# Ledger of designs, part 7: VH-VL binders against c1abc3

Target 1, 185 residues: c1abc3
Amino acid sequence: MAAGVQGESVARNYAEALLVLARKADDAEGWGALLRQVADAINNDVNLSRFLESPRIAAEQKSVVLSKALGDKVPHLFLRFLQQLVKNRRQMLIPAIATEYETLRDAASGIVHARVTVARETGDEEAKMIAERLSKATGKTVVPHFAVDPSILGGVVVRVGDTVMDGSLRRKLGMLRRRMGGTRA

## First folded at step 14 (VH-VL)

Design y2
Fold by ESMFold2, look of step 14:
Structure y2 (fold): chain C 185 residues (1-185), chain A 122 residues (1-122), chain B 108 residues (1-108)
Amino acid sequence: as target 1 above (185 residues)
Amino acid sequence: QVQLVQSGAEVKKPGASVKVSCKASGYTFTSYWMHWAKQAPGQGLEWIGEIDPSSGSTNYNKKFQGRVTMTRDTSISTAYMELSRLRSDDTAVYYCARDSEFWTGELYFDYWGQGTLVTVSS
Amino acid sequence: QIVLTQSPGTLSLSPGERATLSCRASQSVSSSYLHWYQQKPGQAPRLWIYGASSRATGIPDRFSGSGSGTDFTLTISRLEPEDFATYYCQQYGRSPLTFGQGTKLEIK
């Protein structure tokens, strides 16, 4: 149900498939927005979430509810995609699928998202400088997402995909400790 | 060798119901959605709805919602469309048609049944 | 719903002539969702052109489709006797799926 490493692989496969469908529709951006809207509804509407998650409600009934609620409001193949997820009992992965879809869509546009962990809140100018430096280093347009973690004791940790650029003081202290204590003076 | 063979012509009175069958052969019945369309005499085509034979899930044209029921029997590879509370303007040829592959993102009706004439008259 | 309006309603031509059939949508439709079917009297429709411009299996290359947005055409470069039939466009983009009312191509 919950996203994990295995769930992320399944979610990525569905996101890739959905992007193919959306490109046939000439609307990869609009389908991404629709998917995010459905994902947010699942996360924020307890009745919807409980209905979709319930193992005692048949997939057919969940599919009928989606058809009645969305039929005239979304592209037909988008509805069919959601119904395929329900049939395969993957509808609770929709938030993860939305995230993977957004990553795939942005990568095709030269945009990358970076998780930037800082020890203290950044001001607008500092945030702008970090984004500019990351964009220069990666050669892409970097959209930073800031989080505050005082336990890094200063500095900044940047994650882009699986790559980590770690300037945290905690890592620096570990490195200095090993150099002062292990096999070197 | 895909083939869709529909049941024979029906004559019904107003207020009755009719159930048209569509027997599929030459492919895996549960792998493709089935559509139904209406063609009144001398007129164009009107989509009624679709069914997933594997799950039984349906999507109906809102115009027919409440009067149409689509079902299937996977043991004999047969789809059904039932139309209730018949009236004279339901006189038409009814077609089943198979969807193409969903994951290509370019769907169309690649195979059609021969059609079933339903006549509603006093 | 997306309304597809075909013109002309009836097109009377002789073998050897060029035919142009129009399909206009009430709102934009991706070309991937726009299809053409041929129907002869007493027969089921047959897929003819899919994705606005791709010929179905076995369809002669004298048939071509084009268009995008709201305006789509089916062209027959040189009519053969077997080409006289009714042609329907269809959109698969939004529920309900809809067909145009048809263009009857008849021999002059």
Scores: ipSAE 0.845, ipTM 0.940, lowest interface PAE 0.6, mean pLDDT 88
Fold by OpenDDE, look of step 14:
Structure y2 (fold): chain C 185 residues (1-185), chain A 122 residues (1-122), chain B 108 residues (1-108)
Amino acid sequence: as target 1 above (185 residues)
Amino acid sequence: QVQLVQSGAEVKKPGASVKVSCKASGYTFTSYWMHWAKQAPGQGLEWIGEIDPSSGSTNYNKKFQGRVTMTRDTSISTAYMELSRLRSDDTAVYYCARDSEFWTGELYFDYWGQGTLVTVSS
Amino acid sequence: QIVLTQSPGTLSLSPGERATLSCRASQSVSSSYLHWYQQKPGQAPRLWIYGASSRATGIPDRFSGSGSGTDFTLTISRLEPEDFATYYCQQYGRSPLTFGQGTKLEIK
């Protein structure tokens, strides 16, 4: 949806800006971790989420709460960055910004995040094997993020950015059907 | 040219409040954060806090928290710092200072007011 | 808070000499967040060096800044009479923002 795409674009822009700041601070990894922590807090704390999302609460008040909560616990410019989001009514994009930040940061370090869809839950060993295979195939360090979708029947669907690699049984069966004259999608 | 002009010297009694003003000119007032610093006689500089003139958001040094209030009037491009419950050790020159551009990642105090002497005496 | 310790407290030198001012941080500070200010008696501080090594506008090339981590230095290659003042380092990395106690550069 257009709103979603726009949101993603905005999140990416903020992530890029934050990464610049973080690099100036010589701590891109640390800032990313902090951002993830804030994102997780928003996602897991209903009260915090409601507070930040509430249009009835002035941006100034939200900013003060951030100041009191984080204050000297985080880099000064990191706090300022969050306050800028609040000022611009973009605080609810923090989870998306965190994801984009990690993507950008890791890309610079040769790390690639991949969404891996599997038909069933994978064990640790299987997950590791998939990560290794993807890393070997791409020549980069791949961090897999798994999602379960039984409808793929088996195999894996891998998304890296805008690139999708569908190695699912569903796809293979579909291809066979088409070859056999079957039109069923 | 960028200028920060502060209000004149103040003499206050202990327990009173003082409000120092800083009028900005030569730039877009709401585009830069404003800082305040304290300098006791013969001593170094101490950061009091900062304010975003566009939103009114503030960050204070914990040392002054509860006694300091920073505000702004955007219509006249003026920042204010109010210090309450004054005591003798609040005697100092107080400076406003403009922050540099945030998104550059290199923030510093690029312009300073001339300072305001606040004397707290019985 | 990050404590910045400057040394020496007072530095007495003659015009033409080299001055070396030290600023030590209690924890690591990015070079981008370490700045120097000059202050003369009865005047407001003035930005002098920013980002540890960049001269502010109008600052003579005899001034230089260096350092990283916890140790930073302001150097004046050849002192001029107008250089005698107090110099403060400042960190912009963490709240509260803090200054060193200053080094007074005085004429011998």
Scores: ipSAE 0.876, ipTM 0.960, lowest interface PAE 0.5, mean pLDDT 93
Fold by OpenDDE, look of step 15:
Structure y2 (fold): chain C 185 residues (1-185), chain A 122 residues (1-122), chain B 108 residues (1-108)
Amino acid sequence: as target 1 above (185 residues)
Amino acid sequence: QVQLVQSGAEVKKPGASVKVSCKASGYTFTSYWMHWAKQAPGQGLEWIGEIDPSSGSTNYNKKFQGRVTMTRDTSISTAYMELSRLRSDDTAVYYCARDSEFWTGELYFDYWGQGTLVTVSS
Amino acid sequence: QIVLTQSPGTLSLSPGERATLSCRASQSVSSSYLHWYQQKPGQAPRLWIYGASSRATGIPDRFSGSGSGTDFTLTISRLEPEDFATYYCQQYGRSPLTFGQGTKLEIK
């Protein structure tokens, strides 16, 4: 748990730093998209992931590969940013950094990301409805990220930052049981 | 004060290699990237590439890719640029230049070496 | 690559006159990534203006930079004898980093 929190903190710091650079470039959205693409590549390309993760490969070599692969395809300082991660052996945090970057970027635009736990897979219409309801409730544009957990039985559990709103059927039933003198579920 | 002192003028034959040095002082050598630029006689400036002295990471202009090698010796705060397979159009003054602070997002060449003349003639 | 085109190639003026130097980029460049350097014969370039409009340390206030997007300008309000040199614009946005071909400011 501690390692996870620490990792998240580090990722957030890098995301903040990148956002500063991206803003100087007047392209926070474009840089975010590039970062997401890199993150996706790491997550989906086993060879790339292994390459970047390998301690047997020197940082310099990894940096050279990045240079050759991205080169003039990305902003110069974006490439440099990735190379800084490699130098600091933080390249495997790129997916986390991408997530944090999006969170930070969107927050500045009045967009908030919410983790939404549902009991069953949601369809597009249901997802849209949930997003709209959350947006209305918060006064911000909410982008929901769904997770399925059948144990909640129904309803939704929403996490925004450190705030959790549990509207699950599980919770409601638990409350009812307590009121009736039943055992805590 | 920040100083970049480059090696002296070189005269080379076509096909040979030249290695130019840039000794840095007055700052932490490993904290700033080092750039190299080319200026042919009476012409403008051309970026060759950059090196991170702390890691040895390099980015080269594709125009020089395969012929240029940038290295550093951190023990003596010196950056090197080697250009191989020299040809007449490589005749130029070569400059090292220090990069500014990366994380500010405002990067420029804030200090320059005095330049090294490399003459390639048969 | 981003091509920076400076104009005019040569500018002949007298001390006391106003100088206007142009740098046009082939594509949009963030103002934070557009810089100007001064170079005198036999000397290395020297940072002059950074971030399109910020004067480097020690640069007189008669120098000013402006512009955005693809069009940038270096202006000298009143030329001094020491201002006659070649000025280069540079972009730091995309690899390879590139310079303009320079504007030579010479005494008329």
Scores: ipSAE 0.877, ipTM 0.960, lowest interface PAE 0.5, mean pLDDT 93
Fold by ESMFold2, fold request of step 18:
Structure y2 (fold): chain C 185 residues (1-185), chain A 122 residues (1-122), chain B 108 residues (1-108)
Amino acid sequence: as target 1 above (185 residues)
Amino acid sequence: QVQLVQSGAEVKKPGASVKVSCKASGYTFTSYWMHWAKQAPGQGLEWIGEIDPSSGSTNYNKKFQGRVTMTRDTSISTAYMELSRLRSDDTAVYYCARDSEFWTGELYFDYWGQGTLVTVSS
Amino acid sequence: QIVLTQSPGTLSLSPGERATLSCRASQSVSSSYLHWYQQKPGQAPRLWIYGASSRATGIPDRFSGSGSGTDFTLTISRLEPEDFATYYCQQYGRSPLTFGQGTKLEIK
């Protein structure tokens, strides 16, 4: 499920907290996989999603269902973490928390995800070159996620988190027009 | 100075229920989960379950699920454990124990009640 | 469930001797989740070692804990009369939370 700007901040805080717990368990990767499985279940099972979202069902009852379903199948503090989310009415953020957790795990491994917008579809060789250049620029292993937007006219727009690096032809032409101070009729 | 004071010893017949209390003082009762454990005469410790005093959420050892109910009364900082359909092998000392702080990711039972002897006999 | 097997069941030693108590888990347990409690007859258990190796407040330096994975050890370097008690290991990694069956450390 999609989260707004406030939801992203809350989701990241919970992801950071979960990573602390998972590191104490010596299994940051495994806890990430578990969280993704729960997130997928919420996204793919309408009855589960409606149950967890419903204000008619007490947090205690949601917590008991989680305990019975997961109790001896997951690390105990992982269950307790989910129960903390239910208590705080944040259980619908679990998909967003999973995404933030994955980002934090990749960052700790020197991996960063970049949304790369191009004017035309890229071939494999061009995509590899872009990833290599981005990796050199960031000092990290960049995993690009390409999107096509012809309106940028050319060049590349790269988004990493909240940072945007706009190298598009559209921006460059806008900047040139501003420096020239006018348009010819 | 954290203190957990449990209710007194009880003698019950098979088939009855018992409700043991654990009154907490010296800390914010709703900030820490409470656990219950069983120790049969001459035996080791067996975890029964836990309760979050703030929400009432519980997790039970499957072996006791269906016979155990954990509750609390936050107005008097007291946790309860009720065990139903008592059998002779439920004769034991029952302890309450407080968790340490959850978000550290390293949890242990830092304070224990004095124990409550429950005897089940005809 | 994770079974914790303590050995020996009973350890008979004299004051001044070194004691080594073992706790073996049926599955790997993070050191952060492995704890030791001391219990004397007629008393509640008392936290002794947490996180496999950290002494609880007021626990003397002669007690040390170590281990990882499935094998954990509590060592008492030089026994004092007050150390004779039963020691339980406990895991907090998987439900149900479980204790070992105990090692009774008794005076020879």
Scores: ipSAE 0.849, ipTM 0.941, lowest interface PAE 0.6, mean pLDDT 90

Design y2
Fold by ESMFold2, look of step 17:
Structure y2 (fold): chain C 185 residues (1-185), chain A 122 residues (1-122), chain B 108 residues (1-108)
Amino acid sequence: as target 1 above (185 residues)
Amino acid sequence: QVQLVQSGAEVKKPGASVKVSCKASGYTFTSYWMHWAKQAPGQGLEWIGEIDPSSGSTNYNKKFQGRVTMTRDTSISTAYMELSRLRSDDTAVYYCARDSEFWTGELYFDYWGQGTLVTVSS
Amino acid sequence: QIVLTQSPGTLSLSPGERATLSCRASQSVSSSYLHWYQQKPGQAPRLWIYGASSRATGIPDRFSGSGSGTDFTLTISRLEPEDFATYYCQQYGRSPLTFGQGTKLEIK
């Protein structure tokens, strides 16, 4: 299951902490891949997710199972991090933590993720144009993530991180949207 | 100020069990994981495992898994290590040691107990 | 398991001399996870160097640590009588946590 707004804030805090640990290990990429693998297992294995979610199984027993399953296969502090999540009853946030970690890793590489709400679906060429214009406006490499909301009356709403873009950026995107709307048919 | 005080020496027969204690003082016991290590006479150190005093979670060296049990009593700030089915090569000094702060990502054993000699003789 | 091999096994030197102790790992270890402990007979180990190169509180600056990857070194620039002890390296990167077999630094 997907995290709510409060869960996203908690997940971001854990992702930041994990990135500190991963940098001490000199392996921010590898730890991100490991976290994504655990997240995918939780999302795709109903027995695992039921085990981790169950309030009838004590946290230390969940930790022992993680230790036996992963102990010699992952960095020691990665295992300890998962055990901290289990202790704090946050292990079901692991998918959200993985997503936030990937965002933080990309930001350190000059990559920024933007949430772009449009009135109708965009094609690959339009997505590339929007990414290029956003990257020019922000001075960073922007990866757009599109959502469709017809109620914005053909406009475009862009969020980069937790910040809504200023009016001049909205105006520039409005011109892009006009071109896409007028030329795409 | 930080102190780890272990229980006294023990003599055991093969097949018995031993339970070593480690009493912590001078810090918040539940904030730092506790480790146990073995040092056979004239030999180096071997990690046995670790316990989180706050949750009771453990990680064991697979060489000792099945024979070691680590527990704690937070009301008296004491960690325990029990080793069962003792054999002569379990004769060693056993140490408890405290972790440093986890979230720094740079962990080491910053304080050690004085050691407990366990002798296994037939 | 990461095996740490220390050399030499025994190092016989006099006070005033320079000591160089080696620790070699069977696979790469982040320097943040490589530590050194000192142990004297009848005593518990003591943290000496952490993160390959950082001295623990109160450790004299004649002790220095260096290295990365698989090769780490502890150097004592001018030996004092209190420095004669056994030194262990330790890795904290992978379970099981492991120690080297030790280098005994003894008076010649």
Scores: ipSAE 0.842, ipTM 0.938, lowest interface PAE 0.6, mean pLDDT 88
Fold by OpenDDE, last read:
Structure y2 (fold): chain C 185 residues (1-185), chain A 122 residues (1-122), chain B 108 residues (1-108)
Amino acid sequence: as target 1 above (185 residues)
Amino acid sequence: QVQLVQSGAEVKKPGASVKVSCKASGYTFTSYWMHWAKQAPGQGLEWIGEIDPSSGSTNYNKKFQGRVTMTRDTSISTAYMELSRLRSDDTAVYYCARDSEFWTGELYFDYWGQGTLVTVSS
Amino acid sequence: QIVLTQSPGTLSLSPGERATLSCRASQSVSSSYLHWYQQKPGQAPRLWIYGASSRATGIPDRFSGSGSGTDFTLTISRLEPEDFATYYCQQYGRSPLTFGQGTKLEIK
């Protein structure tokens, strides 16, 4: 379930907090990878997801399971972070937190994630070209995430954070129509 | 002023259980995790585990797993450590210690109890 | 587990001398996770240095901590009589949390 706007904000806050912790550990990349693994486990293991989501199971019990499963396998404060999420009943935001964490981590390294909407599936070469063009335009390393939407008819729509750049054929045609209609009045 | 006051010395037989208490004062008991450490006579320190007083969540050293139980009574700001199936090598001074602030990312034991001597003898 | 090895086991010095205590980790530990405690006979340990190099509240400036990776050091620039005690290093990076075996600083 796509975390509502409020959920996204909460996830981002936790991601920021985790990044602070990870930096203290001098391993922001490693902690991000661990978080992604946990997120993937939640998304792919129905039993785990149900366990973590169940309001019938006490937070203490969930925390103990995490301790037993991850205790000596992860950094201690990473485990504690997960337990804090459980304590606050935010454990189901872990996938969203993972995504936000990666975004924040990469941004700190000059890497920007962009959602790129295209009208048709792009090949590897085209994807690379788009990434390079966006990187050149922004002065940062851009990692594109592609989505296909035929309704844009052609071109690309790029979203970086709250900024949208619509270079779609749909938009261009719409603008032309408005210009033509204005001459009839 | 932060204070951790532990229960008095205990003498136990092998196979018995001991429960040590740690009463906290001078701060919000539920805001900080509590640790327990063991120090055998003339030896160094060994971490036993930790508890979140707010939730009851615990993390134990595997060495003590299955024999140690940490609990708390928030109404009286008291943490407990129970060690079961006692043996001679459990003879030691046991300390409670308060954790520092979590979200800073720098955690250490900033305050310690005075220690509780537990003697296990036949 | 991360093993912390302190050296020397015993350090005999006189007041006014410089003391250097070493703590070596079996694997890399973030400086933020390396701490030192002082313990005197019959007393509980006390936080002394945190984050490898930060003095706890009330700790004199003659004490300093340094190091990174696997090698950490506690230095006392000029020993005072009250400094003679056992010092333990601790790591907070991985479970189980572990301590060094301690260095006993005694009067020569």
Scores: ipSAE 0.882, ipTM 0.968, lowest interface PAE 0.5, mean pLDDT 94
Fold by OpenDDE, fold request of step 18:
Structure y2 (fold): chain C 185 residues (1-185), chain A 122 residues (1-122), chain B 108 residues (1-108)
Amino acid sequence: as target 1 above (185 residues)
Amino acid sequence: QVQLVQSGAEVKKPGASVKVSCKASGYTFTSYWMHWAKQAPGQGLEWIGEIDPSSGSTNYNKKFQGRVTMTRDTSISTAYMELSRLRSDDTAVYYCARDSEFWTGELYFDYWGQGTLVTVSS
Amino acid sequence: QIVLTQSPGTLSLSPGERATLSCRASQSVSSSYLHWYQQKPGQAPRLWIYGASSRATGIPDRFSGSGSGTDFTLTISRLEPEDFATYYCQQYGRSPLTFGQGTKLEIK
């Protein structure tokens, strides 16, 4: 369930808080990886997700399960962070928090995640070329995430956060049509 | 001023249970986790576990898992540690200790109770 | 678990001397998670140094903490009579939370 806009804001706040904790631990990357693992577990394990989302199960019980499952396998404060989410009934935001955390962490390192829409599936070489081109254009290290949409007809549409760069053939054709129609008036 | 006042000394037989109390004052009881530690005579400190007074959530040292139960009564700002199936090596001074602020990312035991001596003898 | 080993076990010194206490961790510990406590006979432990190098409230400036990774040190520049006690290091990085076995600082 896509966390509504409000959920995204909350997730970002928790991600920021976690990043502060992780930095104190001198392991922002490690904590991010752990969080991703927990997120993946929630997304892939139906029993776990049902357990965590069940309002019939007390927060205390959920917290105990987390303690038993993770215990000495993760940093103590990381466990406590998850327990805080449970306490606040926000445990189902963990996947969203993981995504926001990675975004924040990488931004601090000059890494930008970009959603790249292409008209057809791209090969490895083409993907690399696109990544390099975007990196050169932005002056940052761009990690592309590809999506296929034939309706763009060709070219690429790039989204970074709230910014969209539409270099699609569809857009170009649309502009031409408007120019031709304007001359008829 | 933050104060943690523990219950008095206990003498128990092997196999019995003991419940130690820790009454907190001078701060918001539910805002800080409470820890418990064990110190055998002439020995160092051993962490037993922690409890969130606001939710009742607990984390225990595996060494004590199955024998220790931490609870709280928020109405009187009191934390409890119960140890069951007592044996001679459970003879020790037990301390409650307040946790520091979590979101700072730097946690430590900033205030301690005076300790409770528990003697297990046949 | 993370094992903290303190050395020496006992340190005998006179007032006015410099004391150096060591705490070694079995694995790397963030400086933010390494703390020191002082304990006198018949009393509860008291927070002394937190975050490896920060003095707790009311702790004299003759006390200093340093170190990173696996090696941490508590230093007393000039011993006062009231400084003779047992000092414990503690890690707050991983469960279970653990303490060193302590260094007893006694008067020579």
Scores: ipSAE 0.884, ipTM 0.966, lowest interface PAE 0.5, mean pLDDT 93
Fold by OpenDDE, fold request of step 18:
Parts: sequence; C-alpha cells; structure tokens
Structure y2 (fold): chain C 185 residues (1-185), chain A 122 residues (1-122), chain B 108 residues (1-108)
Amino acid sequence: as target 1 above (185 residues)
Amino acid sequence: QVQLVQSGAEVKKPGASVKVSCKASGYTFTSYWMHWAKQAPGQGLEWIGEIDPSSGSTNYNKKFQGRVTMTRDTSISTAYMELSRLRSDDTAVYYCARDSEFWTGELYFDYWGQGTLVTVSS
Amino acid sequence: QIVLTQSPGTLSLSPGERATLSCRASQSVSSSYLHWYQQKPGQAPRLWIYGASSRATGIPDRFSGSGSGTDFTLTISRLEPEDFATYYCQQYGRSPLTFGQGTKLEIK
C-alpha cells in the first residue's frame, strides 16, 4: 500500500535521521543496504510482514524478535533504529524509509534519481542514452526510473524531485496546435 | 541532577536468582534506555544488556541470554535486572547505566549507578 | 564480537608526566562509537571521553582522545594525582557492546 503523503513525509524524516546515524557510523552505504534488505524481507516474506503489521503482537515482542534475528549481524544502533520504528508503530514504513534513505544518500553524493516516463518500453541502449542526456543536462549523475505511459505519445517526461521536464510529443503537439489556432483568430 | 540509585548488596546461593533495582531520578525515565554491566572482582566491565523503559524492549548479551531478565516499573522510574541460575562466577558488582540520547548517533553511558555487589557462595 | 585490547595493562607514572593509553579494536570502529571511562577503586565508572575525542562534562583539558579505525589513544598531558585510576575503552558499534580490559594508571 502506497504510504499516503503523510506517510511519505514520515518516512523521509526517519530516513534523514537514519542517515545521520549512518554517517556517525561512517557507513551510510552499508546501512542503506541493510535497510534495503530489511525492506525486501518485509515485502517478500508474508509471515514477517504479518508479524510486524499485527497489532495483536506487542511492540516488545516484535523488538525481541528483531533482537534475536539480527543480533550481532547488524550495527547495534541500526538494530536500535528498527526497534524505535517498532516502538512508534512505524515498522511498516521501512520500505518507504529505505527508498527515501537511498534518495537522500545518493543526493549527497551527487546522484539524482529521476522518474522518466516514456510512451513505450525502452531498451537498454535507449535507457542509457536518456540517463546520459539527463546527467549532462543537470550536471549530476542521474539514475532514471522508467515508467510507461502511452498517452505522452512520444518523448520523455522527467521528474526530478519537484521539477518536471515535459519533453513529450503530447506537449509539443499541443503547443503547435495553440500556435496554429492563434494565427486564425 | 540525574541520579541512578541501585539496591543494596546481595548474597545468594548457587542456583538462586537475584534481582537488582536501579531507581532513576532527575530525568524522564522513559526517554532513555538503561544498560546493565557486570564487573567481576578485579576484572573489567562486561555489558549484560539494555532495556527501553518506554516499551520494555530489551537487547541482551548472548552470554547472558536465557538467564537475564530486564524489566522496569515506570511508575517509580525503576529498572530491574534479574539474573537466574546463579553461579560462583556471577559474583560481581552490577551497574546500571543510562544511555545518552539516541538520535545524536553517539551513544554512551553518561550516568552510572553506584553498583550492587552480588555474592554467590555456597 | 569486537574485542578491545588496551595497553599497557598497567602504567606506572609520576605526577607531572605524560600518559598515553592505547585501545586497539579487533575490527574497525567508528570514532563516534569509541568511548573512555575512568574508574576509581570502589566507585562506578565515569564517562571520560566520548566519540574518541570529546571530553565529557567536567573533564579537564589535560585529557585528550584520538584515533580512528582500530587504534585509539587516550592521552593525559600532565598527570595529576587524581588521574590515577583505571581507564576503560568501550565500543558502541556492534552487539554485544564491549569494553577493553582496562589500563590501570598507578603512581610510581
């Protein structure tokens, strides 16, 4: 279930907090990877998901399970972070937190994630070209995430954060129509 | 001022259990995790585990797993550490110690109890 | 577990001298997770240095901490009589949390 806007904000806050912790640990990448693993486990293991989501199970019990499962396998404060989520009943936001964390981490390293909408499925070469073009345009390393929307007819629509660049054929055609119609009036 | 006051010395027989208390004052008890440490006579410090007073969540040193139980009574800002199946090598001074603020990312034991001597003798 | 080895086990010095205490970790520890405690006989440990190099509240400036990775050092520039105690390093990076075996700083 897509975390509502509020959920996204909360997830981002936790991601920021975690990044601070991870930086103190001098291992932002490692912690991100661990978080992703936990997120994946939640998404792929129905039993784990049900366990964590169950309001019938006390936070203490969930925390104990986490402690036993992760133990010395993860940084101590990483474990504590997860337990804090459990305490606050935010454990189901872990996947969202993982995504936000990666976004934040990468941004700090000059990597920008872009949502790229295309009219049809793109091949590897085309994807690479798009990534390169976006990187050149922004001056940053852009990691494209592709979505297919035939309604754009062609071209690309790129979203980076709150910025949208619409280079779609749909937009271009719309502009042309307006120009042609304006000359007849 | 932050204070951690522990219960008095205990003498126990092997196989018995001991429950040490740590009463906290001068701060919000539920806002900080509480740690317990063991120090055998003339030896160094050993971490036993920690408890979140707000939730009761615990993390134990595997060495003590199955024999240690940490609890708390928030109404009186008191943490408890119970050690069961006592052995002679459990003879030690046990300390409670308050955790620092979690979200800073630099956690340490900023305040300590005065310690509780537990003697296990036949 | 992360093993912290302190050296020397005992350090005998006179007031006014410089003391250097070492703490070596079996694996890399973030500086933010390395702490030092002072303990005097019959007393509880007391936080002394946190984050490898930050003095706890009330700790004199003659104390300094340094190091990174696996090697950490506590230095006392000029020993005062009250500085003679046992010092423990601690790591907060991995469970279980662990302490060094301690360095006893004694008066020569």
Scores: ipSAE 0.882, ipTM 0.967, lowest interface PAE 0.5, mean pLDDT 93

